# VH-VL binders against eRF1 methyltransferase catalytic subunit MTQ2 (MTQ2), part 16

Target 1, 221 residues: eRF1 methyltransferase catalytic subunit MTQ2 (MTQ2), of Saccharomyces cerevisiae (q03920)
Amino acid sequence: MLPTPYVKCDYDKVYEPAEDSFLILDCLEKEHDFLKQKFGNRLAIVCEIGSGSGIVTTFLMQNKIIPQENSIHLAVDINPWALEATLDTAKLNSCKSSFLEVIQADLNSSIRNNQVDVLIFNPPYVPAECVPDVPGSREEADQWLDLALLGGKDGMAITDKLLRQLEQILSPDGVAYILFCARNKPKEVIKRFVDTYKWNVKLIETRKAGWEVLSVYSFTR
Key: E = the ipSAE of ESMFold2; O = the ipSAE of OpenDDE; V2 = 0.75 times the mean of E and O plus 0.25 times the DockQ between their complexes.

## First folded at step 9 (VH-VL; framework fv_axatilimab)

Design e4 (from c1 with heavy chain T31D Y54W W55S, light chain T94L; at its last look DockQ between E and O 0.04; V2 from the best seeds 0.00; counts 0 for: pae E 12.5 > 2, placed apart)
Fold by OpenDDE, look of step 9:
Structure e4 (fold): chain C 221 residues (1-221), chain A 123 residues (1-123), chain B 107 residues (1-107)
Amino acid sequence: as target 1 above (221 residues)
Amino acid sequence: EVTLKESGPALVKPTQTLTLTCTFSGFSLSDYGMGVGWIRQPPGKALEWLANIWSDDDKYYNPSLKNRLTISKDTSKNQVVLTMTNMDPVDTATYYCARSYYDYWSGYPFDYWGQGTMVTVSS
Amino acid sequence: DIQMTQSPSSLSASVGDRVTITCLASQSISSYLAWYQQKPGKAPKLLIYAASSLQSGVPSRFSGSGSGTDYTLTISSLQPEDFATYYCQQSYSLPLTFGGGTKVEIK
């Protein structure tokens, strides 16, 4: 097993890594050979949307899922505290030799089109009455936490936004890893992508997390 | 073949503790995605979920009865035990144990049931 | 808690009839809905899971449909062995809850 990064962040401002985060790490470990073969011989852009604590981005870098000399890591989060956490976590785990850029943005709004070779997305997937508003200040820590968790009535509000833009985000050979909760009805998403969009969708990992079942799927053209 | 069987006292006095054992075969609670739940049914009434235990020893209880319920498993014996304290005549029911399973497509159904054991609470 | 309301509570039908039973959840349960058949003195039997998936060994005359809060169990052609009580059950959130049941009786 590849080592799990040590995390340095304020859990009052950023969600603590949980089962969903760890499932993504396991997914990436499982996909290590695939990713290395596909992207190891060229400069690859690796982007995590919603980097949170930085555990996933740091995991990618420290374990050289893609060779460091052949990768640029983009960690995107709307939460400014998550950006700080991501940088701190990366530093804590000796990722200085990696190219890391943290970007404060809403989803992929600041990412150039068709450039991301590897996309990782751990969305806010918990059903809620509404998607929280973006806080007006950094001081509203609780509200920032809610943004990372709550995904609207069916928990898919944010995920759907990203899915609609997935083609625009990924490079022609790009791959996206997206986490779902069973309650998000990933089967319906898969059906759309496979039947309608003619994409390749694969289940990579699945795991029980409390009463919920989490899964990570890969998306390729 | 998956089978479950409930065992325990048929008669319990008020305020006493009920202990039921579910013995099962055809699956293991060491297997990923496996769980066992308890469901009861008063005579002529609907079903009521009591508790679940999963292969990872995660436990869940009906909050209406949470303080009275304890669920545990012995994987080596293929047994799940449910204890319910402070029994009352209102708790008279047929008690079922059933297998539950989960996967990425699962709706957490109970796919196999024991025959049930009738428990009467009476002085 | 999520309340499951079944309708009707009972119905009379004849062999060969199309029977429909409805289950209404107090909130969306995202197809985390199972249907059970219970005969007198017997344990419930799983018929449908995930709202529309037929359990192995269950006759194809049984089908489930629905989404959100509204779900339906359909027996396309009622057989003699189908006279029983049917229950819906949600597993979207804890506690797990069952409907009140629908007794299908012979006309």
Scores: ipSAE 0.021, ipTM 0.611, lowest interface PAE 5.0, mean pLDDT 92
Fold by ESMFold2, look of step 9:
Structure e4 (fold): chain C 221 residues (1-221), chain A 123 residues (1-123), chain B 107 residues (1-107)
Amino acid sequence: as target 1 above (221 residues)
Amino acid sequence: EVTLKESGPALVKPTQTLTLTCTFSGFSLSDYGMGVGWIRQPPGKALEWLANIWSDDDKYYNPSLKNRLTISKDTSKNQVVLTMTNMDPVDTATYYCARSYYDYWSGYPFDYWGQGTMVTVSS
Amino acid sequence: DIQMTQSPSSLSASVGDRVTITCLASQSISSYLAWYQQKPGKAPKLLIYAASSLQSGVPSRFSGSGSGTDYTLTISSLQPEDFATYYCQQSYSLPLTFGGGTKVEIK
């Protein structure tokens, strides 16, 4: 029902929107009323980690999924081509650039100020022997795509790093939306997380995408 | 430098209550993801987990010893206290406290241990 | 409760030997496994967590491997200071449980 952004980027260098991207869009549309109720009376800080093409951040902005007009959107990616793509996609869909900031950062960076109200994370979830090295230069385009896909052991190497930091990233009323595939074993991951932190974790939507089963969960305190 | 030290009686009579204190430094139980656990080792035998307490005051006990164990903390004193009721000679062991940290995949490894305190239960 | 079975219960080896200790869980523990070294009269020391991750300060001759129910600690070139008892520990489910130990003696 809500319009999907038109994307402008070089798919040789930036992960092309796919079923995982569209599942996140559908999840955020489904969660629109919940997010309006949670954040409708104040400015929100919204952060997407691994922004890629910018389709998710742009979807949030253009459709006002986060209801306050002046909400601040942060798009984080280690891939410099993805940062450019995110800005281009937002501009192509008439999003105000003053409400969007792109940040080149390693996911492993820490924020200990509890300021993020909405976190969205589509991790590199594909199981692999190891996580690829960060490319030595931005001109190594083929290596940037592998970094977007490959998530090490059980596909959880990068996602585990985020989960360890989630308590310090989210504001007191914050919510995180994190995508998993079945091979990530999300039920086991969530059991461990809830046993430790007493958080509420809710399955928002599950979808078969070819041979993969994808799911998006919300994490709240 | 992370250190932990156990203190308490070396000798306890059967049926008495044992109280052990773990005093630690180099970390705080206000630090995210930190915890302290208690593990015992009877002479010549394997290690047995007893209890854990976490920075959010969440507490876990070995169910084989449930209702005998109580764990608590005083964050301002950097102390964790274990109480074990109705002691029996079978409970004779070296008791260790150890720091634990949470890793979503790896669970609760114990990365720093105290030197241990030997507790003998006999008449 | 998840039973952890270590093999062997004891072994003797020469300096420089490759030593392998196994730990078998009664059900899958999804790499929630730690290895500890304990020298006589001393507290245990963490060597490996998450089945294969070396704890800081642990010599690289120690390595861990395995998945599911079967896990292995390997010492690639045994040193005289490696005389100790080694324990595995699962943290997949409560109660946390340890293996029975493997005593390693240097010939």
Scores: ipSAE 0.006, ipTM 0.442, lowest interface PAE 12.5, mean pLDDT 84
ESMFold2 (binder alone), look of step 9: mean pLDDT 92; pTM 0.945

## First folded at step 12 (VH-VL)

Design g4b (from g4 with heavy chain S57K D103R S104F; framework fv_gimsilumab; at its last look DockQ between E and O 0.60; V2 from the best seeds 0.00; counts 0 for: pae E 10.6 > 2)
Fold by ESMFold2, look of step 12:
Structure g4b (fold): chain C 221 residues (1-221), chain A 123 residues (1-123), chain B 107 residues (1-107)
Amino acid sequence: as target 1 above (221 residues)
Amino acid sequence: EVQLVESGGGLVQPGGSLRLSCAASGFTFSSYWMHWLRQVPGKGPVWVSRINSDGSKTTYADSVRGRFTISRDNANNTLFLQMNSLRADDTALYFCARVSYYRFSGYLYFDYWGQGTPVTVSS
Amino acid sequence: EIVLTQSPVTLSVSPGERVTLSCRASQSVGSYLAWYQQKLGQGPRLLIYGASTRATDIPARFSGSGSETEFTLTISSLQSEDFAVYYCQQYYSWPLTFGQGTKLEIK
């Protein structure tokens, strides 16, 4: 089992790592040999959307899941407190061998250029009647947690938005890892996606976490 | 220690208005979605309204939509329910309740409730 | 909306007895079910969430089980302070709904 990064941030403003975060770490460890084989001989662009505390991006860098030292790690979040937390977590775990850049963006607005080789997304997956609005300022820190949690109808509002854009985001050899909960109805979502886009989608791992059943799927062309 | 205290209930005539307050203490009020629920004695609670942590999104039961307005004052840790055009079937004990916003803490269930404030709508 | 039906409506029991309360949902709610205790003159108190997880500071004599449409709350050895009304609540979908309650009263 690979070391889990130490995280220190204000959990009133930034989503605390939890079972969903740890499932993603376990999936990336499981996929280590695959990613090393696929990207080990070239520089890769690795993007996490919704970096939160920075635990996932730091895990990737700390353990050299993408082994080429000059590979670029992008951590994207709309929450400015999450971007600070991501930088702090990387620093706290001495991630000197990888390039990290944080980007404040709504979902994927800066990355639709067919350049991302590894995409990781732990979406706001909790079903709600609607998706919360983006807070009006950085100082509304407590409202940023709503954005980390609430995914609208069936918990899929944000995830569906990303799925519609995957073809434009991933490089030809790219792979995306996306987390779902059972209430998202991932098998139905994936059937609809595959019928539309003709991609390969593979279940990497599923885990019961309290009252949630979580799963991570890989998406490749 | 988490505490929720409702106030502002009373007797009011049909068509009248009433404003309920809920004073919160012992937690970071601004981090939580808040709800109003009501209960007729001898029956289960019925959900009335909710408001997200910054007050930007509100949702209402169909029976109160257009008549009730939920709001919050995060600076003073207070939740409100403005009730207009009151009807006899709005008569109930009204509770404010907290919902955790963390993914694994039961975002949609109520871990703390107030004692309730009675509202009676009668001629 | 999802209707929760509790049974029995009233149970007359003595301290020390094992008590089982039922909650049936009109459609599957997975494990997204909570149980509350309400004593006269008080607001409800959360007992169980996620169908089977005890809330903080809830005595071990309270346990929940079930999934999908059929759920139970069990009190393994009834104490004098346990006489109250018990409600189930689903949080699978909007609107959130509660059962009609089971009143637990002293024989």
Scores: ipSAE 0.006, ipTM 0.538, lowest interface PAE 10.6, mean pLDDT 84
Fold by OpenDDE, look of step 12:
Structure g4b (fold): chain C 221 residues (1-221), chain A 123 residues (1-123), chain B 107 residues (1-107)
Amino acid sequence: as target 1 above (221 residues)
Amino acid sequence: EVQLVESGGGLVQPGGSLRLSCAASGFTFSSYWMHWLRQVPGKGPVWVSRINSDGSKTTYADSVRGRFTISRDNANNTLFLQMNSLRADDTALYFCARVSYYRFSGYLYFDYWGQGTPVTVSS
Amino acid sequence: EIVLTQSPVTLSVSPGERVTLSCRASQSVGSYLAWYQQKLGQGPRLLIYGASTRATDIPARFSGSGSETEFTLTISSLQSEDFAVYYCQQYYSWPLTFGQGTKLEIK
């Protein structure tokens, strides 16, 4: 098992790593050989949308999940505290040799088209609640935290937005890893991508976390 | 100890108005989504309305949309339900309840309820 | 909407007895089911969430089981304070819905 990064952040302001975060780490470990084979001989752009504490991005860098030491890591988050946490976590785990850029943005609004080789997305997937508005100030810490959790009426508001942009975000050979909970009805989403969009979608990892079932799927053209 | 105490219920005529209050204590009120539910005697609870942590997002059941308004005062740890254009079928015991969603746990079940405040709409 | 049907509607029991209450969902709700106890003149109290997890400070005699469409609340040994109405609630999908309740009364 690859080591889990030490996290340095204020959990009153930033999403605390939980079962979903750890599942993504396990997924990336499982996909390590695949990613090496696919991107081992090229410069790869790795992007995490919603980096939060920085645990996933740091895990990627620290463990060299992408083979090239010169890989470019983009950590995107709308929460300014998450950006700070991501940088702190990376520093704490001696990731200075990797190129890390933190970007404050809504999803991929600041990323060039068709550039991302590896995309990781741990969405706010809690259903049945409204998507919170972006706080007007940094001091509204609890509202920033809510953005990491609440995914709208069916928990898919943010995920659907990303899915609609997935083709635009990914490079031609790009891979996206996206986390779902059972209430998101991932099978219906996957069916649409496979049958209608003609994408290749694979279940990478699934786990029962307490009373919920989480799954990570990979998406490729 | 977490406590929710509803007040403001009473007897009103059809077309009348009431404003319910829910006083919260024993927890960080501003960190939780709050809900109103109502219950007819001998029946199960029915969801009425919800409000997010800062009050920027509100939603309503179809039966009360346009007539009821949920709001909150985080400084005074109080939840409100303004009920206008009341109808006979609004008669029920009204509860405020906390949603246990904090830190990714529980989501859409209600871990704490008040004792309820009765609302009777009758001519 | 998902309809939750509880059975029986009323159950007459004596203290010390084992009690089993049923909640059936019209479609799968996974494990997104909660149980509540409501005593006369009080608001509901959360007993179980996630189908089988006891809430804080809930006595061990209460247990929940089941998944998908069939759920059970069990009281291993009924106490005098347990006479009340019990409700199940799903939070798999909107709208949130409750069962009609099962009333436990003294035999």
Scores: ipSAE 0.009, ipTM 0.555, lowest interface PAE 8.3, mean pLDDT 89
ESMFold2 (binder alone), look of step 12: mean pLDDT 91; pTM 0.933

Design w1 (from c2 with heavy chain T31K, light chain D50K S93D; framework fv_axatilimab; at its last look DockQ between E and O 0.76; V2 from the best seeds 0.00; counts 0 for: pae E 8.1 > 2)
Fold by ESMFold2, look of step 12:
Structure w1 (fold): chain C 221 residues (1-221), chain A 123 residues (1-123), chain B 107 residues (1-107)
Amino acid sequence: as target 1 above (221 residues)
Amino acid sequence: EVTLKESGPALVKPTQTLTLTCTFSGFSLSKYGMGVGWIRQPPGKALEWLANIYWDDDKYYNPSLKNRLTISKDTSKNQVVLTMTNMDPVDTATYYCARSYYRFWSGYPFDYWGQGTMVTVSS
Amino acid sequence: DIQMTQSPSSLSASVGDRVTITCLASQSISSYLAWYQQKPGKAPKLLIYKASSLQSGVPSRFSGSGSGTDYTLTISSLQPEDFATYYCQQSYDTPLTFGGGTKVEIK
């Protein structure tokens, strides 16, 4: 199995790699041959929304899961501490030769022109009454962590926004990997999405992590 | 400062329903990740988990006792209530309530405990 | 249900001794394990969560280790206040289950 990146950052400010993070890594490893076949002969734009510690983007770069060396990796997060952590994690794992850009943005505001070939999204999936407000300052550490976890009604407020824009984000041959928990009711969400859009959605893996049941789905045209 | 206190009867007759109230301070069940659980300990024996309730009203029960237990919360009063029906002398134990705190996939440890209340089930 | 087998059930030790207590789960619990200390007549006190993380205010002589099914609590240099009963508890799956306890006594 492929090596897991080393991560060292301030977990009071940045979501610590956890079972959801590791499930995504395992899914990307499982999808390695598929991604090589699909993007092996061309440059790809790879985007992680909600990069957090940077462990997922670094895993992709470290193990060359997208094999063309000049492929572009974009790591998007609203949390400025997460952007710093992403750069530090990539550096710690010797990924300086990869093309990595970090972007402070809310969700997909900078990526809507059908340009992303591989999208990875570990959303704030925990159900809550509402999504938290964006903190007023960099030093409001506990509020940044709430943004990483709390996904509003049914845990789907942020994920649902992404799904509605997925057609505008992905390139024609693009693939998205999106994580859900059982309380998001992913089978119902997927059925509604497929009924509305002509996409192929495939369950990659389901894993019980404590009392949470997590799943990752791939989305392709 | 986090505190929890159990209240309820010290003596219950067989077949009666036990109602225990956990009153807490220093945290709110409206805060994400917060929960309260109930654990009992028969005299001289090990701890046994009964039930948990969390901020989002998720409830978990020991299936060995599932038909006998009900847990509920009143967030505005900082209270959690456990009821246990059809009490039997074997249910004689010290009953604890404890805070269960979710912390970034760290599990659900019981990090603060009440002092416990001894409940004896006898005629 | 996940059974937690704790050993030894009791031990005798002297102040300054290194003490280890083992907890075995009937299946992998992915480090969702806590250790508690309980003194007679008192409620349990959390020492270790997530197998190896020290709870705030707990002396550094306490440490936890292990993975999968096998977990260990270590007291590096036993102090007079450490004579107590110790419990492990898994939180990987419901029902939450405790080990049978390990009583640490004065030799």
Scores: ipSAE 0.012, ipTM 0.577, lowest interface PAE 8.1, mean pLDDT 86
Fold by OpenDDE, look of step 12:
Structure w1 (fold): chain C 221 residues (1-221), chain A 123 residues (1-123), chain B 107 residues (1-107)
Amino acid sequence: as target 1 above (221 residues)
Amino acid sequence: EVTLKESGPALVKPTQTLTLTCTFSGFSLSKYGMGVGWIRQPPGKALEWLANIYWDDDKYYNPSLKNRLTISKDTSKNQVVLTMTNMDPVDTATYYCARSYYRFWSGYPFDYWGQGTMVTVSS
Amino acid sequence: DIQMTQSPSSLSASVGDRVTITCLASQSISSYLAWYQQKPGKAPKLLIYKASSLQSGVPSRFSGSGSGTDYTLTISSLQPEDFATYYCQQSYDTPLTFGGGTKVEIK
């Protein structure tokens, strides 16, 4: 079992690691050998969209899921507090030898096309009346948290947006790990990717987390 | 200040439908994490969960009573309504509505309760 | 359904005593456990949530511990106002279920 990073951040401003986060860590651990084999001998760009507390990005770096000398880590989040938290978490866990860049952006808007070899996405998946607006200032902490959680009517508003951009984001051999909850009806999404887009989609992990059934799927061309 | 108050009939005849209304203040069911649940307690007995409803209109029922229960909300009125069909004397109990707060997997239980309303089922 | 077995069903204690109540879940509930205090003719009052988190306004003499299937409520020094019935409740899965209750009576 790979160690879980220490995280310390203001949870009034940044999403606190929860069972969804930990499921992603378990997924990455399970996929460690695969990722090492596929990307271990070349420079790989690893990108987490919605880095939040930085626990996932730090886990990747700390445990050398992709060898440090051959990896660039990009942590993207629209929440400025999340960027700070990600840096702090990385520092706290002695990730100085890793190359980490934090980017404030909406999804992949600041990432070059077809460059990401490994993409991790823990989306806001909670159903809500609407997707929250981006706060106008840093001081509206609660609103920033809502962005990490609320995903529209069926909880898929942001996930769908990313999925539409997935081909543009990933390198030719790239792999994306995306988390779903049962309420998101992931099977319908997967069916579309497999049958229509002719992608390879695999269930990596599934877990009951309280009232939620969470799953992580991998996407490849 | 968060407050909840149950309202409905104190007496129901067997086979009739019970309708209870929970009127609350100090919070809104439009906000993430907010929920309201119903719990009942027969005299001298333990608590029994009936149903929950949340901000996203997600509903949960006790399976043992699911076919008899319907929960709904009116966010604009700060009300949650519970209906229970085919009432029986065994359903005699104090019925509580309570706020449930769900956030960050904390699974906040019922942190605020109404005073409860006694419902007697009798011919 | 997750069954919550609470013990003891009743106990007698004196002011100043340390009181311990146990709740056993039929399966792991991942600390999704709450403790309530109920006095006669009153609604339950939340004491502890997430197994060990003290609800705001609750005296520090109340504490919760446990993990997996085993959980404990402790009153470090029983006060006169603490004589009541206590309930555990799991919120891990539906249906939400309560323990049978523990009545704490004056010795």
Scores: ipSAE 0.023, ipTM 0.642, lowest interface PAE 4.5, mean pLDDT 91
ESMFold2 (binder alone), look of step 12: mean pLDDT 92; pTM 0.940

